# Designs tried in a protein design chat: VH-VL binders against Large ribosomal subunit protein uL10m (mRpL10). Part 143

Target 1, 224 residues: Large ribosomal subunit protein uL10m (mRpL10), of Drosophila melanogaster (Fruit fly) (q9vpl3)
Amino acid sequence: RGKINIQRPKAPHYERARVVAVTQPKYPELPKAKSCFKTRAERTQQQQENPYNEIIAREVRNWLDHSRLVAFFHLSSITADDIFRVRVQLHKQNLHLKSYGSKIIEQAVKNTRYEAIVPLFHSNHCIVFSPDPEKTAALLRIVRRVPQMVLLGGIVEETMLSRNQLVAYAQMPGLHAVQAQLVQTLSQAPGHLIQQLQAHQNSFVQVLDVHAKNQMNEETPKST
Short names: E, the ipSAE of ESMFold2; O, the ipSAE of OpenDDE; V2, 0.75 times the mean of E and O plus 0.25 times the DockQ between their complexes.

## First folded at step 15 (VH-VL)

Design ctl1 (from j19 with heavy chain Y31S Y57S Y101S; framework fv_imvotamab_arm2; at its last look DockQ between E and O 0.01; V2 from the best seeds 0.00; counts 0 for: placed apart)
Fold by OpenDDE, look of step 15:
Structure ctl1 (fold): chain C 224 residues (1-224), chain A 118 residues (1-118), chain B 112 residues (1-112)
Amino acid sequence: as target 1 above (224 residues)
Amino acid sequence: EVQLVQSGAEVKKPGESLKISCKGSGYSFTSYWIGWVRQMPGKGLEWMGIIDPSDSSTRYSPSFQGQVTISADKSITTAYLQWSSLKASDTAMYYCARLGSESSLDYWGQGTLVTVSS
Amino acid sequence: DIVMTQTPLSSPVTLGQPASISCRSSQSLVDSDGDTYLSWLQQRPGQPPRLLIYDISNRFSGVPDRFSGSGAGTDFTLKISRVEAEDVGVYYCMQYTHYPWTFGGGTKVEIK
């Protein structure tokens, strides 16, 4: 009587297997206990947006709307003390250093003219705001001493500028200086024109004078 | 100086309606949100909801959703908390507080005591 | 809702001695941006609450330096280095990282 190997039961005959398969009670799948634990995703979806984020986002919008100079920086490993020092230096120049989360920035600029700045906020970042675009040079001077702050770009007078463009902007003479130069150039134009107009007249007079002198020399009788 | 001044104490009966006020002064009223906090007698603080006076956008705590109405009139720099039908359980001190981006509830009203008794 | 648990419920303190209040949140108060929004409030007897500390450790304007806040994640602490008579009252922690915002149950500081 062959020892029924309980560990490897012989596969039942095909017909028996078929009957067993058909007669297996289909137990209704116990309703998967909706894990009382709303999935993180469901919790996140149901999580009413924190109104505090809206408040901060509004602040960001206000800064953007009232700033004529906005500069975006990547922050590498920087200490709180270093940030504080930089903040103080910037503040002395009426430059305001702020840091916001990427989500806040995204919320702040959504459906606004500033939406294009969102890609700049993928890592640790800070923003410098100023009501005065002429402070761009001062900003760059200060930040140059802070290797942990890397300029990414900015907005000047509602125009988005690349890093290079912002640097170039900072090197330009101020609007007033350019205006002064223009005025100076324009003021010289009439003088130059007058000189050009008189040049032919003066030349003609010189030729006549030479001719007159030659005639006078011919008429002087050699008094023997 | 930033100040929030609330309306005076109220004694009401169950079923009556009530609207209490919180007037802000000394700051730009539309630049800050106003929150309401309930404190039942001898109990702790409970968050009720918040309003943006600039557009009257309101966020209620789930526990107070549908129970109260928060509103604001920016023209007179005043926020309101109102009940359509008071219950005895509404007996509490109610505080309004200012909320900005730099600090949370930084300035508070003096509170309005609401007593609902039969 | 996030539950804020304060300990102790009551803190009798001798004048001039330090006090410490703990606040524990049922969930992390760090948001997706890595920010934590926790405040400490003081309510003196018969007065409205006043802000002491915001953003875990920042003293609000006019708050004495004897008050300090610390903590991270789910555990936060308010410390009073030297308790004065005017410090008598109930202290509340408040989280506003997640909506709805919630308060701790309060800690009553009394003078022995």
Scores: ipSAE 0.799, ipTM 0.936, lowest interface PAE 0.6, mean pLDDT 88
Fold by ESMFold2, look of step 15:
Structure ctl1 (fold): chain C 224 residues (1-224), chain A 118 residues (1-118), chain B 112 residues (1-112)
Amino acid sequence: as target 1 above (224 residues)
Amino acid sequence: EVQLVQSGAEVKKPGESLKISCKGSGYSFTSYWIGWVRQMPGKGLEWMGIIDPSDSSTRYSPSFQGQVTISADKSITTAYLQWSSLKASDTAMYYCARLGSESSLDYWGQGTLVTVSS
Amino acid sequence: DIVMTQTPLSSPVTLGQPASISCRSSQSLVDSDGDTYLSWLQQRPGQPPRLLIYDISNRFSGVPDRFSGSGAGTDFTLKISRVEAEDVGVYYCMQYTHYPWTFGGGTKVEIK
């Protein structure tokens, strides 16, 4: 079944990583038990491993491997029109909205540093993936007008962040912006350095000229 | 290097089925959506719908909902537009186009002319 | 559905002279994220459409600087500062702020 997933160019497995503690994650309240819920759960536990689940889990691993920003949301009821509008807005920012079952997420993150995210998927949810962590601010700007999506936390550059940490990260300049600023500064540094040195040199000459003229005036003797 | 290459022209009779293709190359196929646009002879452009190939999520224009099926096979980087039963009014040029991030429908296929006549 | 009204329907222009195409939407195209999802396409005779301008005013890769876009809200303009022979064709505005996505009816640019 590997031939139906062409996104496998990377090795997604990592050694058991040190996970930055997700500070006391607040697990979603489970819906009250109903007959249909119990029946579904019973069938899932009694069923042998579903090969389709493994294919989808591999796809999730691939998204995780190619995404330097991952954000987790609780998703309440939303119309098809509203979710489509949100998906378009996110897509425009290279942000990719997905939803997967808890079992799929569990399979995808098994034996990885991300196992701690599994409890977040006990209820309705969605995940946003992006290769670009600087898009975190754009993500938060878009979803603040979508009350159906409630931020739970995220992963940035392989580091798990709480909701508050992710919001704080969004306010920082991105690494590429900092790197671009450094390249621009290095390109300009000879010019600014020369300008400062020339100004310093000119000030130096000016001070010497004033000093020389003052010495001539001070040498005038006074007789009594 | 981004290219969308569509399948060749089709001449069909009313009631026949048809599946035309749009193969993407030169980019990460699952990172961009594929839209389908109809142009009837001598007419303007009409959006038919769009698909996210990464999860096959689709959205159809109301005018085309139930009239066509949009699908994708990401293993061969190909999107499809298909009819179960063609009508003469389906005679048109059909384009696929990629929805870029930080742009718009940025790269277009060459078009597939579909002619439906008895 | 958002109606995109283009004027003029046909724009005969002397070679080397400017052309201006208007596109008006029935509703604001500013989305809830603050962005405006309005683009301009060119379709030369016998060719597929190609993207000229996105986000109102951003020129797509390979598009000459004689093409410029402007506008806000509901009123948008595509300008060609000096029309060349290769600019003959039909120009469409497209919005994808609002579902369903819609195109303008097209403006045919012709020489003379």
Scores: ipSAE 0.722, ipTM 0.891, lowest interface PAE 1.3, mean pLDDT 79
ESMFold2 (binder alone), look of step 15: mean pLDDT 93; pTM 0.952

Design ctl2 (from gm16 with heavy chain W100S F104S, light chain Y34S; framework fv_anetumab; at its last look DockQ between E and O 0.34; V2 from the best seeds 0.00; counts 0 for: pae E 10.4 > 2)
Fold by ESMFold2, look of step 15:
Structure ctl2 (fold): chain C 224 residues (1-224), chain A 119 residues (1-119), chain B 111 residues (1-111)
Amino acid sequence: as target 1 above (224 residues)
Amino acid sequence: QVELVQSGAEVKKPGESLKISCKGSGYSFTEYWIGWVRQAPGKGLEWMGIIDPSDSYTRYSPSFQGQVTISADKSISTAYLQWSSLKASDTAMYYCARQSDYSSPLDYWGQGTLVTVSS
Amino acid sequence: DIALTQPASVSGSPGQSITISCTGTKSDVGSHNSVSWYQQHPGKAPKLMIYDNSNRPSGVSNRFSGSKSGNTASLTISGLQAEDEADYYCSSYNSGSTWVVFGGGTKLTVL
């Protein structure tokens, strides 16, 4: 591991750039060590005396990194009782309702693939996190009855989805339901194919009728 | 293939009741909501309200609250718009449309039901 | 007062581009409201052309595009064709009062 060796690279030149680059992989105590010996000690102490911004930003990043379902909502005015009831209902489904300041969100997603979400947080918002992407349907059924929460979109399995894409995802059956439906579909395939062919046949006949009428009209003169 | 098929045109007198229908097919009926839109002759579109067919939860715009009743029968994939006492001002085209929720776009529309109320 | 304002009419020649505006408040057209656009030919049901400000449903020509800036949404139709002659409506969700609002409609005439 060798944390101590890297803390003494060569000389304290360009300390800002070297310290930031070196602290990411191995040096958990760097702000404390540097603040003890420098003019920057006052800056580090200021940051240490206001610890909530960095703690909350790390929390947001941890939620984003470890949630397979993230949904973003605009939040209109809502009573404390109503939002509490919604949070409890969501929690029962392993869905975690959170709200963070826009500066904290920006700090948490800086230089990540999620940077595109920052504009969503310029006004009143809330976020729902879950490790369970199969809970998307439950999420949408709960918030359907909460007009104060307006779905903006989400992230499922690290893929950003629009509102309508997230709704479509929620309607996909689970693995076991998909397997059962596949077996049923194979058993019913001849009947379903006949119905599909009848629909396509009607559409094709409509196209042929238009084409045939156009050919007959081209054969008849209609000058003046 | 998503399709919404509405009941046929109606000619009524003031004071009569009326119930028009909207039947959905080609999708899971209870996974989407049905909204109703009014268009008076020569006028624009007005959103009237919406229903979740899974349990008949409804919401109405303020202009239509108490004016109509929206209902659904999920067993036959059908939503309804109902008046207990028609007025001449109810003369309009009425559309049903599919929505994912109250804030979603109206992605598929029925063909419309013309309701004419005249003495 | 909750309203989406559209021009009553707009016209253009075949091949030109035209823009239809839709203006409201932050409760109707703002940073968090999604605007949709609908096309309606005479005697026909409306058809969804644009949703979520700028997305096109499958089967809608790429000549139709949508945008939003501030409290104004815009529908742009490029390469005007005779078939584009119709009424166009914007809509938005009124998050302050929790219902859908349509604009008054814009009649597009292809000259």
Scores: ipSAE 0.006, ipTM 0.494, lowest interface PAE 10.4, mean pLDDT 75
Fold by OpenDDE, look of step 15:
Structure ctl2 (fold): chain C 224 residues (1-224), chain A 119 residues (1-119), chain B 111 residues (1-111)
Amino acid sequence: as target 1 above (224 residues)
Amino acid sequence: QVELVQSGAEVKKPGESLKISCKGSGYSFTEYWIGWVRQAPGKGLEWMGIIDPSDSYTRYSPSFQGQVTISADKSISTAYLQWSSLKASDTAMYYCARQSDYSSPLDYWGQGTLVTVSS
Amino acid sequence: DIALTQPASVSGSPGQSITISCTGTKSDVGSHNSVSWYQQHPGKAPKLMIYDNSNRPSGVSNRFSGSKSGNTASLTISGLQAEDEADYYCSSYNSGSTWVVFGGGTKLTVL
């Protein structure tokens, strides 16, 4: 009784092998479990065919069109909790933190004046929107304490600014403050001019008065 | 003109405490951060940490976390670097520098403070 | 320790152009993070020479220029002068580690 080698079963007869080969259930190739770690880039590619992406792209465009301050940030490894904290802080200042996929951004800004921002979105990024450019300083103050947020640049009053320019902008006295200072300076100018003009006249009058007084004193006969 | 002036050279023994200073002038002290950089003799620059003088927010490089304390007194536009217990390995030149944020350059530097720790 | 990679030394003759490289990673130089360059003479404090990859601060000679491509930043000094002999350091913020990093430094010798 030949020991059935369970480890190396004898090849079936040719006819049986053919039948087995034909009757083998063709299991659909299990979709190669693309590693759950789809790169953000791969996730973004799958989103292109979604009509929802168009809606989001319109939203992004709307934000861009109605924002006077837009700041672009690179996001390093940051926790959801940290993001939430930052979002809350920004929200208190009427700053809106949004994150969009690079493809969505590309779609949103395609053939628009904002097309130049596309290169900024190669990695994890977020955008802060504000209707108020005066909030730039507040924005920078908040995000400075978030080392995971790196300022890349921004748009202020429809002008694209580099990181350094944005920082410089934030440090400048607000346009209104500068205007106020200018107005104040201008308002003081006439007064100062008048004062200067009058100073000479007053000095002259004083000299004349002194002279007149001296003459009067000389003309007062010593009534002995 | 923006200027950072550091305290003078220090000679100390191991185990001693030390506090060195960096005074800023020519700019709004609270609008910029102060970074500290170490340079051991014959070695390169090492970023130690940074402070926001406005509220004393601090961040340290991992290598210096717990090893030093960075502080500031905004009333006198001065930043400090201090050790509770010096080691011989702390012998180095220490620079303070102005920095706007983490990704901004160190645009103005102090003249440096040489700290020598020798038994 | 995370550091940017620089050549230990470079040399050139007066009037020549030399380039110092600074190689990092995708988390620093290779990212959108800006690279700065510092000059340090012996016994002196470092001086900012280039910021934001290619910008010169006021007072810095136009002989100094910076560029960045991929993970490598470059400092170019044209018309080399004796006074340019110094150590040069590159620096960038590392987004991965969340702190500022320096290169190892390059000693420039003018021959």
Scores: ipSAE 0.069, ipTM 0.627, lowest interface PAE 3.5, mean pLDDT 85
ESMFold2 (binder alone), look of step 15: mean pLDDT 91; pTM 0.939

Design ctl3 (from ha1 with heavy chain F100S W103S, light chain Y96T; framework fv_anetumab; at its last look DockQ between E and O 0.06; V2 from the best seeds 0.00; counts 0 for: pae E 9.5 > 2, placed apart)
Fold by ESMFold2, look of step 15:
Parts: C-alpha cells; sequence; structure tokens
Structure ctl3 (fold): chain C 224 residues (1-224), chain A 119 residues (1-119), chain B 111 residues (1-111)
C-alpha cells in the first residue's frame, strides 16, 4: 500500500533566503560604445556576476559614507544571546554593529581610499558604524567587557586609525569640551587665550600628523 | 604607580564569616576588572571570580558560585571577597588582580591575604 | 570544563633556551588569542610576562616570548638566567561558563 512520505523543512529561513536569491533579477547590459578603459559590458558583468553581493556591498558603502566613526573588530566565537546583548547596548549609544562577508567588504571598498582595510577581514569579524565620533569612548567601554570582540582599528572623520590611535582618540576631549574651555577663558588676558588656542591647535595638528604618517606608511596588517 | 593593597592575614575557625579587601590606587578603579585568585599552600593558581566595579557586573567560577561573594565599593576604590561560613579547606593565599579586559590579562596583583581556617 | 595542561617541571642551563607548553581545547587556547603567562617566585605574587599569546608588557625582558599552534601555547625563555628560576603559569579565556582557566604550573629549575 502506498504511504505518505512526510518531510519537514530542516531550515525554513535558509529556504526563504535561497528562494529570494533565485528570483533576483539579472540585468545584463550590452556595450554600445568603445573606450580606452574596460567596456560597459565588462564593468556591468563584474557588478552583476554576484548581484546579491553588490546589493550588500552598496549597503556597506552607504554606512561608510554616512558614518564619522567606523571601528573594525575580529570576532571570535560568541553565543547568540551574548552578541544580542552587545548589539542592544551599542544601539543605545547610536553604535551599529554589522557583519559582512570578506568578499563583500572587498567589493564595497574597491577603488576607495579605504581599500587598505581589506586584509583586516581575512578572519571572522564585525564592524561598528556611527555618525557620532564622540561615541568612541562609549564603544571602547562596552567592548572591553566582550573578549570575543578584538579591536583592530578604525576610521574617524575619514582618517584611518590604528588600534592604539583609536584608543588615544577616545581619551581626547571633544570639540564641544574644547570650545567650552575657550568660552570659560575669554574673560582672561589675551595672552592666555592665545596660549590655549595654540595648545589645542598643536595637539590636533600632532594627532593629524601621526595619523597621516601612519596612513601613508601602514602596510597590510597581519592577521590574528 | 598602579597598586593593589590587600587586607592583612586572617586566622579564623570553621563556620565564621570573613570579608577581605583589595584597595586599588593609581588608576581609574571603575574602568578595570578586579579578579580574585586562590592559591592553596604548595598548589597552583585557581581563579574564583571577577567584578567590573563600574557597574558591578560580577562573574564566578562554577567551583565557587554560591560559596563566596565578590563586591566592590567604588567610592573608596575597594573590592571585596566574602565568605558567610568558612571551611578548613578555605585555608589559602588569596590574591586580587587587575585586568583591562574580561579576558583575564592580570597585569597588577595585590600582595596576597593569607587566610587560615583551623579548629 | 578542563584545566590547561602544563609539564610539572622543566630545567635548563644558564644561556640555553627552554620552552614551557600549555595545552587546552578549542574552547580556550584553540578558539581565542587570550593566552597569558605568569611568573611566580617563592613567596611573591605572580607577575604577567606575556599576554594575548605573544605580547610582552613594558619592563619584561625580550628573552621571554610566546606563541601558539592549535590548542597548545608555548612560552620560550632564551638566554636562561638564575633569576628565571620560578613557577610559570599559563591562563586563557574560555567560552565555557568559566571565563578563565589556569594551567597547573611548571617549575623551572636553572641548573
Amino acid sequence: as target 1 above (224 residues)
Amino acid sequence: QVELVQSGAEVKKPGESLKISCKGSGYSFTDYWIGWVRQAPGKGLEWMGIIYPGDSDTRYSPSFQGQVTISADKSISTAYLQWSSLKASDTAMYYCARSSLYSGDFDYWGQGTLVTVSS
Amino acid sequence: DIALTQPASVSGSPGQSITISCTGTSSDIGGYNYVHWYQQHPGKAPKLMIYDVSNRPSGVSNRFSGSKSGNTASLTISGLQAEDEADYYCSSYTSTSDPFVFGGGTKLTVL
């Protein structure tokens, strides 16, 4: 006698993701003109070869373009509950924890000033984005209790910073704090005001000079 | 200049309570973890638990969960290890140590507090 | 839960190099780069010699170096000196409910 073969989906969410990927449109474009560079079809094919990757890569570019603070972490094995608690705590500080595939990161930063970050993503990783560079101290305070997240470095105001530079940046007073100090001293002698402006300017210039030299001299980071 | 100063040696009987202290100085006390480590005479190191004084986040080794209480008073930069009822097997040297990370890189240690529990 | 395994003792002559091993599991040494080494002289508190596998704190001699391969971490002491005679402990972060584990300790004798 015939019997019903009862099977249940083992991975419902995986099935959804696979269906979406299968139904994604592919829009090849034919080249209409020649140039001394790559043809339009070659550029489109590179972009369209993995359309799911390009959609996600565009998301990464959008985060990079709109974030004045970006921090890169190596991510070791962590439970879903622990990473959820970290994500919630970060979100309360306008810090947005994301993770993307290494190939997607490479695709997202290709032909940008951030292309040098690609070697940081050879291992499992995560990225924290924020529009608020003043939140760097809060970020570091939260993650120091999360040994699974190891700071590798970051970007602040479009400047690449090493791990140590980002930690040092987090300890510096913000522009608001510097401006408040200036207001408090305006009722004092002019020479005192000049000294404070010169000290703040020199400190900022020194930080920028160190970061600029590090950006020019840094090579591929070693993985760990 | 970072210093962890522990309370002095204690001699107790089984069943008595005890609270020993670890006072940190020369650094921002609320920004570092404080761990407690036991060393029985002639034996190795055994971690007991760790606290982040900034928010009192406290974690215990399963071997010591429910047997000791770890606390901190950040107003006086002091961490504590406390027993409600001592056992003879609690006879050991107890160290406090500072870590910048939850990962246990204890870079500064107290001098140790010898606790002797005997009938 | 599993303690980290160290040899009970090692020995070497002045000027030689020795290596102390520390073996754990994929839940600690194999899974994380938070392996630390401590030196303890008799009657004194431990001192951090190596952190995060291979990093040396300020003030620690460059004769001390650390590494790991798989589930085994190693402390290497080159150019042995009499003052290196001490007990050495490894430790590691663990993803189990014990956030830290220590090795059993290794007594180093300088012959």
Scores: ipSAE 0.007, ipTM 0.521, lowest interface PAE 9.5, mean pLDDT 77
Fold by OpenDDE, look of step 15:
Structure ctl3 (fold): chain C 224 residues (1-224), chain A 119 residues (1-119), chain B 111 residues (1-111)
Amino acid sequence: as target 1 above (224 residues)
Amino acid sequence: QVELVQSGAEVKKPGESLKISCKGSGYSFTDYWIGWVRQAPGKGLEWMGIIYPGDSDTRYSPSFQGQVTISADKSISTAYLQWSSLKASDTAMYYCARSSLYSGDFDYWGQGTLVTVSS
Amino acid sequence: DIALTQPASVSGSPGQSITISCTGTSSDIGGYNYVHWYQQHPGKAPKLMIYDVSNRPSGVSNRFSGSKSGNTASLTISGLQAEDEADYYCSSYTSTSDPFVFGGGTKLTVL
């Protein structure tokens, strides 16, 4: 009685092998463990029919309405841990990193002045919110260090800016802020325009000073 | 001018506790990270941990997690590194350093604290 | 221990240009623009020479420059001077459990 080599079982007869192959429970390929780290965005996208979507949409709207700086980013392949680390850095600068599903964003901005941002959210994305437009430079500094985050554009002082415009805004202390404000002011009714221009001019010097100081501040590029 | 001043050299025995300090001046202490870096004699730099004094957010290297405690007192602009029980292997120069971001760019360093642990 | 790889030693003559390499992985140097260089003289604290791959802090000589390609960062010192003799360390942010890592250090000798 030949010693059954348990370590190298003889290949079953062709017919048996066929039957075994057919009867092997096709365990559904365990969904390739998409890295357990579904980005918050991916998690949010799966929640399409969640009654909480309206709540989240309201949250998004609230962030948009109360933020003076909003930046939109595309996320390439990034881990949850990396996002966390970036979030920590941003948070220390009073920058708030959020990620929402595209449907939620659509719902949130529907029939609002922000409706134009919807096309930016076709892929994995995140949004950074801040009440402080002066943090634009800090934001860009942080994000530039993270190749997985690609700047798409933003909103500064209620003005939609392209990527290039946002970069330019960050590089030119005060002037672009004033320009953005000026554009905003010009878009307003003529009667309030002069008052707003004067207010902005006065604030402009302050903003310039603050920007100059911030540029000089140790938080600015260590070039100073 | 930004300065980090560390406490003086320490000579200790194995099993003793130790707390060394790093005082920051010339900047807003709460707005920057303070990191601790170890350098054993004749060896390279080792990151130990980092603290944000503004909210006391503290992160450790896995190699030092549970081995040391990093803390800060923002009222006196001082960061601390402490051991509950020193080992001979803890003999090293310890540096505190400031970082503006959670990026590991330490722009200002303390002068270092030499800790010698010998039986 | 995850460490960045540096040559143990580099040497050059006064006036020459030398380059120190720092090699990591896609989880550190290749993944982020958070590469920094430090100079350390014997018995002294390290000094930041380059941050974020290529930026110089105030007060650092323009003889020092940094670059990155793939998983390798480089520190270049032009116009080598006697005072440049020191240990040089690279560092990087990492996506691993250890957020920061140093290289093993490079001893620069000026001949």
Scores: ipSAE 0.041, ipTM 0.623, lowest interface PAE 3.7, mean pLDDT 83
ESMFold2 (binder alone), look of step 15: mean pLDDT 92; pTM 0.937

